# VH-VL binders against Imidazole glycerol phosphate synthase subunit HisH (hisH): the designs that were tried, part 38

Target 1, 208 residues: Imidazole glycerol phosphate synthase subunit HisH (hisH), of Pelagibacter ubique (q4fnt5)
Amino acid sequence: MNVTIVDYNSGNISSVINSFKEVAKDKVNIEVTSDLNKIRSSDKVVLPGQGSFKSCVDALNAINGLVETLNEFTVTNKKPLLGICVGLQMFADLGYEETETKGLGWISGKVSKIDNQNNKFKLPHIGWNEINIVKESKIFEGIKNKSHMYFVHSYEFIPDDKSVISATTDYSSNIVCSVEKENIFGTQFHPEKSDKLGLKIIENFLNL
Below, E stands for the ipSAE of ESMFold2; O stands for the ipSAE of OpenDDE; V2 stands for 0.75 times the mean of E and O plus 0.25 times the DockQ between their complexes.

## First folded at step 23 (VH-VL; framework fv_cemiplimab)

Design i5 (from i1 with heavy chain R98K K106R; at its last look DockQ between E and O 0.04; V2 from the best seeds 0.00; counts 0 for: pae O 10.0 > 2, placed apart)
Fold by OpenDDE, look of step 23:
Structure i5 (fold): chain C 208 residues (1-208), chain A 125 residues (1-125), chain B 107 residues (1-107)
Amino acid sequence: as target 1 above (208 residues)
Amino acid sequence: EVQLLESGGVLVQPGGSLRLSCAASGFTFSNYYMSWVRQAPGKGLEWVSWISYSGSRKYFADSVKGRFTISRDNSKNTLYLQMNSLKGEDTAVYYCAKETWVFTGRWYYYAFDIWGQGTLVTVSS
Amino acid sequence: DIQMTQSPSSLSASVGDSITITCRASQSIRSYLNWYQQKPGKAPNLLIYAASSLQSGVPSRFSGSGSGTDFTLTIRTLQPEDFATYYCQQSYSTPFTFGPGTVVDFR
């Protein structure tokens, strides 16, 4: 099995790479690249993202053919894809970080700044927080409800179709922290930074 | 039957300490936020403290911040309120309250759906 | 902190009456508003959550409405057991705050 972690200059993805390699061991070949052919031929794809929505989208668009390749992989061929943090956010139609930015549009919705209730809550949301699993998810196998995951974000994905929501977390409001739509998986939290349970989520994805 | 049972309320001198307990039964205790709410004699309700599922998050009213601590033992289905440096104005019936929630696709709405009978704490010299 | 107010502080009514209690928040709390009923010597009981959702087991004569800053609790046909004190409570943010209460007594 070949799994590609898309390296498109989305920030420091070393933790993602390390965690996935740790979980994969010798069972799965982990490729870190933006090579379109490798992505196309992969069995699974991980789309990490750090930074702003706009910066990540711009980075994707800066690589000719990458978005099209990802669309082919995810939408046309229906192969498993995991978006992490801003990677998840880019599933949206639009993001409003910095400026209105068009996302991948894989899951209808938008990305908006978390309402911090007039500075009552600090942004970004950083650290461990409990997740509320609200729907059965393949990547949450063996994960108990109310488990802690690690978060680093100031924006939230708001899907139009609430049925795609697999987990939420309580920070200022109830915010989406995981989605599942057919072959598309996304986590707002960082499984790669979420200790053993995060690794379990990674394992679940790799075992799809 | 879902039930909360407070205990520990007694007469205490100002400056004293007291720990209240709340025993939960009839529901999965660890799946719910919990709060303490108090009511001074003849007065309204006042939220005191809140604790998350695992206890990783805690909030306090300003009136008790720094003096009260909240904790829970999910293995014992018990909620605690440690009250230090008690004052006369802390005199009240203290209720343990379970928070229910409803998911609307995006928002969780919380409310205190189960209350204990309350335990009276009297702070007086 | 979010301040909650209620109106009226007290009202007298008769069995069969329809009454309305209002609750106001000092700032928008969206729909994070709950209503409780408390009888003397008893713990409060949840009536309405999320501004308008009826708690299980609560008679349909109770209803809640509103969003943002203004909310109402309505009892359409007052029953003898409905004479009590009613509190609104915001669950939008900590500190959670209750309204001062509305006493509903016999006329």
Scores: ipSAE 0.006, ipTM 0.557, lowest interface PAE 10.0, mean pLDDT 93
Fold by ESMFold2, look of step 23:
Formats: C-alpha cells, sequence, structure tokens
Structure i5 (fold): chain C 208 residues (1-208), chain A 125 residues (1-125), chain B 107 residues (1-107)
C-alpha cells in the first residue's frame, strides 16, 4: 500500500512524516511528495497544514495542478484523505485568517477565529485538551471518549452540515476538532504530536 | 522565570554509568518536547536525544544509541538522561533544551528557545 | 541525517565591522534554520529562527537570510558583546543537527 503525505511547503511537517513512518514500518510505503502522478496512484493521502489558512492555500495553489489532482483523488475517486490542522480547515469553502480566502470546498462551511471572549481565552489554543467523540468514527476505533489530544490553532472550522462532526473539544465554546464524511477525515488536533493515542489514530487511518 | 537546571555531572570511569537530571520551572513542562545536547571540551554542539510530551516517543543520535536512555517525570517537571557503557568520547558538558513550536504569522517552526547552563561529565580513569 | 557545514570556522574583526557567516545544508531544509550564539562558558542562546526571524530581545544588527541549502547570518556594526561562537541548526527533519560553529574573535 502506498500513502502520500503531500509536501506543498505546508509548514514543518517533520513530525507528521516521522509518526506516519513509525506506524507504517515496512508494511506501508510512505511517500512524501507533491508529484501529481504519485498522488494519483496513492491508496491514501495525508494533507498536513501547519501555518495560516491563507499561507497553506497559497502554497497548494503555487504547485500547478495540485488542487485539481487532490479534487480528483478525494471527490471524484473517493479515496481516503486525512487533513491535519489547516489541512482540515482547507476543506471549508472560505477561511478568514488574514484575509478571506477560498478553501477546497469539500465540506461546506467556514473557518473563523476562535471567539476568545474579549481575551478571556488565550490564543492560540495550545496544549493537551480532551475530545468529545460525538459519532461512530473509523479513525477513533479504540480511542476512548474524553481522551486527550494536542492542539495548536487560533481558527476553527464551522461546517454547515453538523452531521460531519465526529469530535469536539471545549475551549471557549464547543470547537469542532474532527470531521468524518465518507472518505474525508480531518483532525484539528495533531495526531502526530498526541503520543500513543495519536499514533493509534494514524494506524486506524492507514488500516482503512 | 523560565529555567532549566542540569545536575549529576561527575567524573566516571570508562564503562561506568551515570544519570543526569534537568529540573524545569516557569512553563507547562508536559507541553514541550525536551532534548539533551552535548558539547565536548573545545568542540561544537552535538544533539544527543529528544523525548516527546508524555515520554512515549524517544530518539537518539547514533553515537549514543543503545547506551543512553531518556525519560521524563511530568509530575516533577524533570528530564533525565541515563548514560551506560560510558566512553572517553562521552566527555562533554550536557545541556537540556526546551523545544518550542513558534508561529511567525505564516508558518510554524521549531527551535530550542531555553537551555540549561549544563553539567560536566568526565569519563576517564 | 542532514549534515550542516559553516564557513568560516573562525574570523577576527574590529568593533564597527560587518561580518557574514554562511551555513550550508546537505539537502533542502526550506527555511527551517536556526542560529544560536554561545559566549565562552555559557549555554547557547537562540538568535534567529525560521532563517530570518529575530528572537525577542535580539538587536536589529543581527539578520539572517537564505532558503533551501544556503543561509547567511550577518552582524552589522559589531559590538564588543558579539564575541562568541555562532551555530546554525536545521529544524526541518529529526535529528535537528547543528553546524560545526564559527568563532568570532575581536582581533
Amino acid sequence: as target 1 above (208 residues)
Amino acid sequence: EVQLLESGGVLVQPGGSLRLSCAASGFTFSNYYMSWVRQAPGKGLEWVSWISYSGSRKYFADSVKGRFTISRDNSKNTLYLQMNSLKGEDTAVYYCAKETWVFTGRWYYYAFDIWGQGTLVTVSS
Amino acid sequence: DIQMTQSPSSLSASVGDSITITCRASQSIRSYLNWYQQKPGKAPNLLIYAASSLQSGVPSRFSGSGSGTDFTLTIRTLQPEDFATYYCQQSYSTPFTFGPGTVVDFR
């Protein structure tokens, strides 16, 4: 099996690479590339994003044909894709970090700044926080409700269709921290930084 | 008041063992990866090992792999380095360092933002 | 592992001079490069992260540039307190390796 971590200058993805390779060992081939043919031929794709919404979208668009290839892989061919942090956020129609920026549009909704309630809550939301698993989920197999995951973000995805939400976390409000819609999986937290439970989520994704 | 303080460096015979400690204060210790970095007298910096937030993931430089182990106790805000089968080339000042993930408005980056003052380990007869 | 080199290994300069130190990575590390200053008998201190971003409290006479494999630390208008050893470090891929250092001597 071939799994591609999309390398589109999406911030420092070394932890994503290391964690996926640690789980995959010799059983799954992990490719780190932006090569369109390798993405097309992949069994699964990982879309990381560790920067601002605008920076990540701009970086995707800077690689000729990449967005179209990801659309084909994800929407047309319905192959498994995992978005991490801004990778999840880019599923939205629009993001408002820095400026209004068009997302991938795979899951209708928007990305908005977390309401810090007039600076009552520090941004970014950083560190360990518990998750509330709100529906059956393929990637949360073997993960107990109220498990802790590692977060670093100031913006949140707000989907129009609430049925896509697979987990939330409490920080200021109930923030969407995971979505699952058919072949499309996303986490706002960083499974690559969430220790053994994060590695379990990666394992569940690789075993889909 | 963010501080790291190493201790435990002493003179040790070749083949011996030694445990170093690093006491952390002024930050939420469990939110950060921690590293050991060493510097032989008159030489440059050499990264030795890092440990993840809970301690479940660890990595070692080839020069110490199989001889050193790293651990942390988040309830005591303390990082440890267990050094076994010590050799002369392990003589160095050992620093603990806090790894941070910094957002520049565009991208996230890693750096060692806080270092301890170091503890000297000497391996000789 | 990503190997880091630095040039020169040492240099001497006078107060008021401008100096440059170069750092090269064995493969592209994009902009994931840090610079540290270490004074004799002291621990290293972070000067620059992300190739060009100054750490809090670092004077504006320090600047960093570069991307890919080639990076430069520049110190403009050298001051007496800038006598130190300077290390680059890649933070692109674990292990986060250091360059061998550049010693800056006043005279």
Scores: ipSAE 0.051, ipTM 0.649, lowest interface PAE 6.8, mean pLDDT 90
ESMFold2 (binder alone), look of step 23: mean pLDDT 91; pTM 0.933

Design i6 (from i1 with heavy chain R98K, light chain Y92W; at its last look DockQ between E and O 0.79; V2 from the best seeds 0.00; counts 0 for: pae E 4.4 > 2)
Fold by OpenDDE, look of step 24:
Structure i6 (fold): chain C 208 residues (1-208), chain A 125 residues (1-125), chain B 107 residues (1-107)
Amino acid sequence: as target 1 above (208 residues)
Amino acid sequence: EVQLLESGGVLVQPGGSLRLSCAASGFTFSNYYMSWVRQAPGKGLEWVSWISYSGSRKYFADSVKGRFTISRDNSKNTLYLQMNSLKGEDTAVYYCAKETWVFTGKWYYYAFDIWGQGTLVTVSS
Amino acid sequence: DIQMTQSPSSLSASVGDSITITCRASQSIRSYLNWYQQKPGKAPNLLIYAASSLQSGVPSRFSGSGSGTDFTLTIRTLQPEDFATYYCQQSWSTPFTFGPGTVVDFR
């Protein structure tokens, strides 16, 4: 099995790479690349993002043919894809970080700044927080409800179809922290930073 | 006030063992990766070990792998470095360092923003 | 592992001078480069993060630039308190690695 972590200059993805390699061991081949052919031929794709929505989208678009390749992989061929943090956010139609930015549009919705309720809540949301699993998810196998995951974000994905929501977390409001739509998986939290339980989520994805 | 305080550095013989402690205060300890960085007398800085938030993941420099262990007790806001099979070349001031994250508007970056005062470990016969 | 190098290893300068220290990574680390200042008997202090971002409390005479593999730290109008050893450090991947340091001495 070949899994590609898309390296499109979306911030520091070393933690993602390390965690996935740790979980994969010798059972799964982890490729870190933006090579279109490798992405096309991959069995699974991981789309990380550790920056602003606009920055990540711009970086994605800066690589000729990458978005089209990802669309083919995810939408046309329906192969498993995991978006992490901004990777998840880019599933949206639009994001409003920095400026209105068009996302991948894989899951209808928008990305908006978390309401900090007049500075009652600090942004970014950083650190450990419980997730509320609201529906069964293939990547949440063995993960107990109310498990803690690690978050680093100031914006939230708001899907139009609430049925894609697999988990939420309480911060200012009940914000989406995980989605599942057919072959598309996304986490707002960073499984690569969520230690044992995060690795379990990674494992679940790799075992799909 | 954010602070790190190392302790435990003493004179030990080669082959000996020693455990260093780093007491953290002024920040949510469990929200940050922690590292040990050492500095031999008159030499530069050398990263020694890294530990994840809960301590489930650990990395070591090749120079100490198999001899040193890193751990943390988040309930006590304390970082530890267990050093076994100590060698003369392990003689150094050992710093605990907090790995912070900063958003620059584009990406998140990481740096050691808080350091302890260091504790001197001397390995000599 | 990513190896870091610095140039020069040492330099002498006078108060008021402008100096530049270079740091090189063995592979691209994007902008994940930090600069630290260390005075004798003291712990390092973070000066610059993300290659060019000034740490809070650090004087504006300090500046960093570069991306990829080549980076520079510049100190304009050197002050007496700036005589110290400076280290670059890549924060791209573990193991973290430091440059060998640059000693800035008083001429």
Scores: ipSAE 0.515, ipTM 0.853, lowest interface PAE 1.2, mean pLDDT 95
Fold by ESMFold2, look of step 23:
Structure i6 (fold): chain C 208 residues (1-208), chain A 125 residues (1-125), chain B 107 residues (1-107)
Amino acid sequence: as target 1 above (208 residues)
Amino acid sequence: EVQLLESGGVLVQPGGSLRLSCAASGFTFSNYYMSWVRQAPGKGLEWVSWISYSGSRKYFADSVKGRFTISRDNSKNTLYLQMNSLKGEDTAVYYCAKETWVFTGKWYYYAFDIWGQGTLVTVSS
Amino acid sequence: DIQMTQSPSSLSASVGDSITITCRASQSIRSYLNWYQQKPGKAPNLLIYAASSLQSGVPSRFSGSGSGTDFTLTIRTLQPEDFATYYCQQSWSTPFTFGPGTVVDFR
C-alpha cells in the first residue's frame, strides 16, 4: 500500500512524516512528494498544513495541476484523504484568515477566527485539550471520548452540514476538531503531536 | 509570571553522576517541548537535549548520547537531566529552555522564548 | 546536522553606531532562524524569530533579514545595553544548532 504525504511547501511537516513512518514501518510505503503521478497512484493521501489558510492555499496553487489532481483523487475517485490542521480547513469553500481565500470546496463551509471572548481565551489555541467524539468514526476506533489531543490554531472550520462533524473541542465555544465524510477525514488537532492516541488515529487511517 | 529555575549544579569528579532539575511556573508546562542548552566557560551555546510534551520522545546531542538522560514530570512542572559518566568537557552552565510556537501571520516557527538562570556543573578531579 | 557560522567573531563599536553581523547555514533553512542576545553572566534571551520578526519587548533598533542560507542582524543606534554576545540559531531541523556567537564590545 502506498500513502503519499503531499509536500507542497506547507511549513515544516517533519513531525507528520516521522509519525506516519513510525506507524507504517515496513507495512505501508510512505512517500513525501508533490509528484502528480505518485499522488494519482496512491492508495491514500495525507494533506498537512502549518501556516495561514491563505499561505497554504497559495502554496497548493503554486504547483501546477496539484489541486486538480487532489480533486480527482478525493472527489472523483473517492480515495481516502486525511487533512491535518490547515489541511482540514482547506476542505472549506472559503477562509477568512488575512483575506477571503477560496478553499478546495470538498466540504461546504467556511473558516473563521475563533471568538476569543474579548481576550478571555488566548489565540492561538495551543496545547492539549479534550475532544468530544460525536459520532461513530473509522479513525477514532479504540479512542475513548474525552481523550486529549494537541492543538495549535487560531481559526476554526464551520461546516454547513453538521452531520460531517465527528468530534468537537471546547475552547471559548464548541469548535469542530474533526470531520468525517465518506472518504474525507480531517483533524484540526495534530495527531502527529498527540502521542500514543495520535499514533492510534494515524494507524486507523492507514488501516482503512 | 513565566519562570524557569535550574538547580543541582555542583563540583563532581570525572566518571561521576549528577541530576539537574528545572522548576517551571507561570505556564502550562505540559504544552511545550523543553530543552537543555549548555555553555562551557568562555564558549558558545550547545543544544544538549530536548523532550516532547509527554516525555515520549527525546533527543540528545552526539556529545552526550548514552551518558545523559532527560525526563519530565508534568504533574510537578519539573524537567530533569540525569548526567552519567561525566567528563571534563561536560563542565558548563546548564540552561533549561522552553520551546514555543511563534506565528508571523503566514507560517508557524519555533523558538526558545524563556530561559532559566542556569546552573553550573564543574567536572574536575 | 545543519552547521551555523557567524561573522565577525567579535567587533568593537561605540554608542550610537550602526552594526551588522551575519549568519550562514550549511543548507537552506528558509526563514527558520532566530537571534539571541546574551549579556555577561546572564541567560540568553530571544530577540528575533523567523529571521525578521521582533520578539515582544525588543526595541525597533534591532532588525533581522535574510532567508535560505544567509542572514543578518542589524543594530542601529547602539545603546549601552546592547554590548553583548549575539547568537543565531536555526529552528528548521533538530538539533536546533547555534552559531558560534559574535561579541559586540564597547570601544
Scores: ipSAE 0.439, ipTM 0.797, lowest interface PAE 3.5, mean pLDDT 92
ESMFold2 (binder alone), look of step 23: mean pLDDT 91; pTM 0.934
OpenDDE, look of step 23: ipSAE 0.352; ipTM 0.803
ESMFold2, look of step 24: ipSAE 0.325; ipTM 0.753
ESMFold2 (binder alone), look of step 24: mean pLDDT 91; pTM 0.931

## First folded at step 24 (VH-VL; framework fv_cemiplimab)

Design c1 (from i6 with heavy chain V102I; at its last look DockQ between E and O 0.87; V2 from the best seeds 0.00; counts 0 for: pae E 5.9 > 2)
Fold by ESMFold2, look of step 24:
Structure c1 (fold): chain C 208 residues (1-208), chain A 125 residues (1-125), chain B 107 residues (1-107)
Amino acid sequence: as target 1 above (208 residues)
Amino acid sequence: EVQLLESGGVLVQPGGSLRLSCAASGFTFSNYYMSWVRQAPGKGLEWVSWISYSGSRKYFADSVKGRFTISRDNSKNTLYLQMNSLKGEDTAVYYCAKETWIFTGKWYYYAFDIWGQGTLVTVSS
Amino acid sequence: DIQMTQSPSSLSASVGDSITITCRASQSIRSYLNWYQQKPGKAPNLLIYAASSLQSGVPSRFSGSGSGTDFTLTIRTLQPEDFATYYCQQSWSTPFTFGPGTVVDFR
């Protein structure tokens, strides 16, 4: 099995690479590339992002043919994809970080700044926080409700269809921290930084 | 407000053992990776070891691998370095350092933003 | 591991001089480069992150530039407090390795 971590200048993705390789060992081939043919032939794709919504979208668009290839992989061929942090956020139609930016549009909704209630809550939302698993989920198999995951973000994804929400976290309000729609999986938290439970989520994704 | 304070540096003989401590205050300790960085007299900085948020992942420079262990107690806001089989080459000032994330509006960047003042370990007869 | 080099290893300068220190990475680290200043007998302090962004409280006479593998730190109009050792550090891939340092001595 071939799994591609998309390398599109999405910030420092070294911990994503290391964590996926640690879980995959000799059983799963992990490619790190933006080569369109390797993405097309992959069994699964990981879309990381560690920056602003605009910066990540711009970086994705700067690679000719990449967005079209990801659309084909994800929407047309319905193959498994995991978005991490901004990778999840880019599923939206629109993001409002820095400026209004068109996302991938795979899961209708928007990305907006977390309401910090007039500075009563610090941004970014940073550190360990518990998750509330709100529906049956393939990637949360073997993960107890109220488990802790590691967050670092100032913007939140707000899907139009609430049925895609698989987990939330409490920070100022109930914030969507995971979505699961058919073949499309996303986490706002960083499983690669969430120790053993994060590695379990990666394992669950690899075993789909 | 944010402070790191190392302790435990003393003179030890070659082959000896020593445990260094780093007391943290003014921040949520469990939210950050922590590191030990050392500096031999008249030399540059050498990253010795780091430890993840819960302590589940650790790194050691080749020069100390198998001889040093790193741990943290998040309930006490304390970082530790256990140093065994000490050699003359381990003589250095040992700093603890906090890794942080700095957002520039576009990307998150990582740096050591807070350092302790260091504790001197001397390995000599 | 990503190896970092610095040039020069030392230099002598006078108050009022402008100096440039270079740092080179063994592979592309994009803009993931930090600079630290260490005064004698003191701990290092973060000076510049993201290759060119000044840490809070750092005077504007300091500037950083570069991307990829080649980076520079420039200090314009040296002040007495700027005589120190300067280290670059890559923050692209763990372990975040340091350069060997550049000593800026008073002439």
Scores: ipSAE 0.097, ipTM 0.676, lowest interface PAE 5.9, mean pLDDT 91
Fold by OpenDDE, look of step 24:
Formats: structure tokens, sequence, C-alpha cells
Structure c1 (fold): chain C 208 residues (1-208), chain A 125 residues (1-125), chain B 107 residues (1-107)
């Protein structure tokens, strides 16, 4: 089993790398790279993102052939992909952080700033918050509803098709924090920072 | 006011044990990674240990691995460092440090923005 | 592990001087480099994060630059209170590592 964590200069992904390696141990080969051939040949891909929507998208586009390779992997070949935080957000058609930015378009929708209701809610949404599991998800096996996950974000993914939503969290409104569409998985929260339960989610993905 | 207060530093003999505490206030303790950083007299800063939000994950410097343990009680807003098999080279001021993240508009970056005053641990025969 | 080095280990300067301290990482840490100031008997204070971002409350005479493996801290118009030891620290990955420090003494 080969799993690639896509390193496309999307901020500090060390925590993602460490957590995935910790869970994988010697059972799964974790590759951290932007090498297109390695991505193509991988069984699973992790797409992290710890910055702005635009920054992450720009970073992806800065690597020639990466987006096409990811499209082939995810859309054409239907191999499992996990997007984390902005990685999830990039599934959208458009994002509106900094400026209107075209996403990957894997899941129809948009990424918009969380309404902080005139500063009633502090942005970014940071820290532990419980998730509301709204449908069964392969990566939520063994995760109880209302489990706490760690969040760091100011924007939210708003899918057009609500059926892709696997979990939400309450912050200002009921915001999407996890999606599942066929082979595509995404978490707004950071499983790599969500300790034991986060690691369990990672494990579930690795065991798909 | 955001504050970290270390305690527990005393004189101990080589081979002895000691537990340090760090009391946190003024911030949501459970939302932050915590670290211990030490400084031998007249020397530089050395990262010692790191602990995740709930304490489920821990990292240690090679110099203390197997001898030190790190823990936290989020209900008490307290960080701990259990030091066993102490050596002379463990003599240092021990700081607890809050690891924060800051968004620069592009990426999130991490730094130790809050430090305690430090507590002196002296290991000597 | 990522090794951090600093240059110089110490320097003497006068009030009003401009000084530059360099920090090098053994491998690329992108911009995940922090600078701390420490005065004798005190805990370190964060000066710069993300290589070039000034921590709140820090005078503008402090500036940081660099990315990848090479970084610099510059203090323009050195003030009496700036005489201290300065440490760089990589926040890219554990174990977190500090540079050995640079002592800035009064000439």
Amino acid sequence: as target 1 above (208 residues)
Amino acid sequence: EVQLLESGGVLVQPGGSLRLSCAASGFTFSNYYMSWVRQAPGKGLEWVSWISYSGSRKYFADSVKGRFTISRDNSKNTLYLQMNSLKGEDTAVYYCAKETWIFTGKWYYYAFDIWGQGTLVTVSS
Amino acid sequence: DIQMTQSPSSLSASVGDSITITCRASQSIRSYLNWYQQKPGKAPNLLIYAASSLQSGVPSRFSGSGSGTDFTLTIRTLQPEDFATYYCQQSWSTPFTFGPGTVVDFR
C-alpha cells in the first residue's frame, strides 16, 4: 500500500506527515512528494492545505502537471483521496478567500468566509469543536457523534449537493466540516491535530 | 493576562527524580500545544519535550528520551514534566512554552509566543 | 533533525548601529523560522515569526528576512535595550531546534 501526501508547498504539513506515519507504521508506505509519477502510482493520496484558499491553489498550479495528475487520480481513476482543511476546500468550484479563485471542481460548491455575525464569532475558528455526523462515512468508523475535532479556519466549504456532507460543526452557523463523495473524502478539521480520534480517522482512511 | 508559571525546580542528586509543573492562565489551555525548553547555565536554548492538545502525542529530545515524561491536565490548566534518572547535564532553567499559530494571510506559522519565567533544576552531588 | 546555526556567536556594537545576525538551517524550513530575544535572567521573547513577521509590540527597527535555509535578523538603530542574546528557532518540524544564539554586547 502506497499513500502519497502531496507536498506542493502548502504551508507546514509536518503534522500531517507525522500523524500519517505514526498511524501507518510499517504497514503502509507513506510518500511525501509532488512527483507526478509517484502520485499516479499511489493507492491513496492525501491533499493537505494550511493556508489561504488562493495560496494553496496557486501552489498546486505552480507545479506543472500536478492538477492534471490529481484529476486523473481522483476523477478518472477514482482512487481514494483525503483533503485536509484547505485541501477539502479546494474541492470546490470557486473560493473567495483573498480573491475569487478557481478550485479543483471535484465537488460542486464554493468556499466562502464564515459569517462572524459582526464579530460575535471570532475568526478564525480555532480549537476543539464537536462534529455532527450527519451520514455514515467510511472515515468515521469508530468515531462517535459529537466527537471533538480541532479546527483552524476562517472559511467554509458550501457544497451545492448537500448529500456529500458527512459532518457539520456549529460555529456561527452549521458549517460543513466533512464531506464524502465516492472516493473523495474531506475534512475541514485537522485530523492530524485531533489526537486519538483524529488518528483513528486517519487510520480509517488508510484502511479503505 | 496570558501567563505561564513554572514550579518545582530544586536541587536534586544525580539519579534522582523531579516533577515540574507549569500553570497556565489567560488562554484556552487545551487549544495549544505545549513544550518544555531548557537552558543550561550560560548556554543556549534547548527544546526538551512537546505535547499535543490532549496529551495523546508526545515528543522528546534525544537527550531526555526514556528519562523524561510530559503530561498535561487540561482540567487544571497545568503542564507537567516528570524527570527521572537526572544527570548533571540536566541542570538548567526549565521553561514551559506555549506554541501558538499565526496566520500571515498566506500560511499558518508557529512560534512560542508565551514563556514562563522558568524554574531552575540543579542536579549535583 | 534540523540543525540550526548562527553567525556570529557574538558581536559588539554601539547604540545607533545597525547589526545583522544570520541563521542557517541544515535543510529547508521554508519560512518557518522564529527569532527570540533573551535578556539575562529573563525568559525569551518572541520577536519575529514566519521569518519576517514582526511580533506584536516589537519595535519596527527589528526585521527578519530569508527563506529556505538562510535567514537574517536585522536591528537598525540599535537601542540600549537591544543588547541581549538572540536565538533563531525552526518551527518546521520536531524536534524543534534553536540556533546556538548570538550575544549582542555593548561596545
Scores: ipSAE 0.640, ipTM 0.880, lowest interface PAE 0.9, mean pLDDT 96
ESMFold2 (binder alone), look of step 24: mean pLDDT 91; pTM 0.927

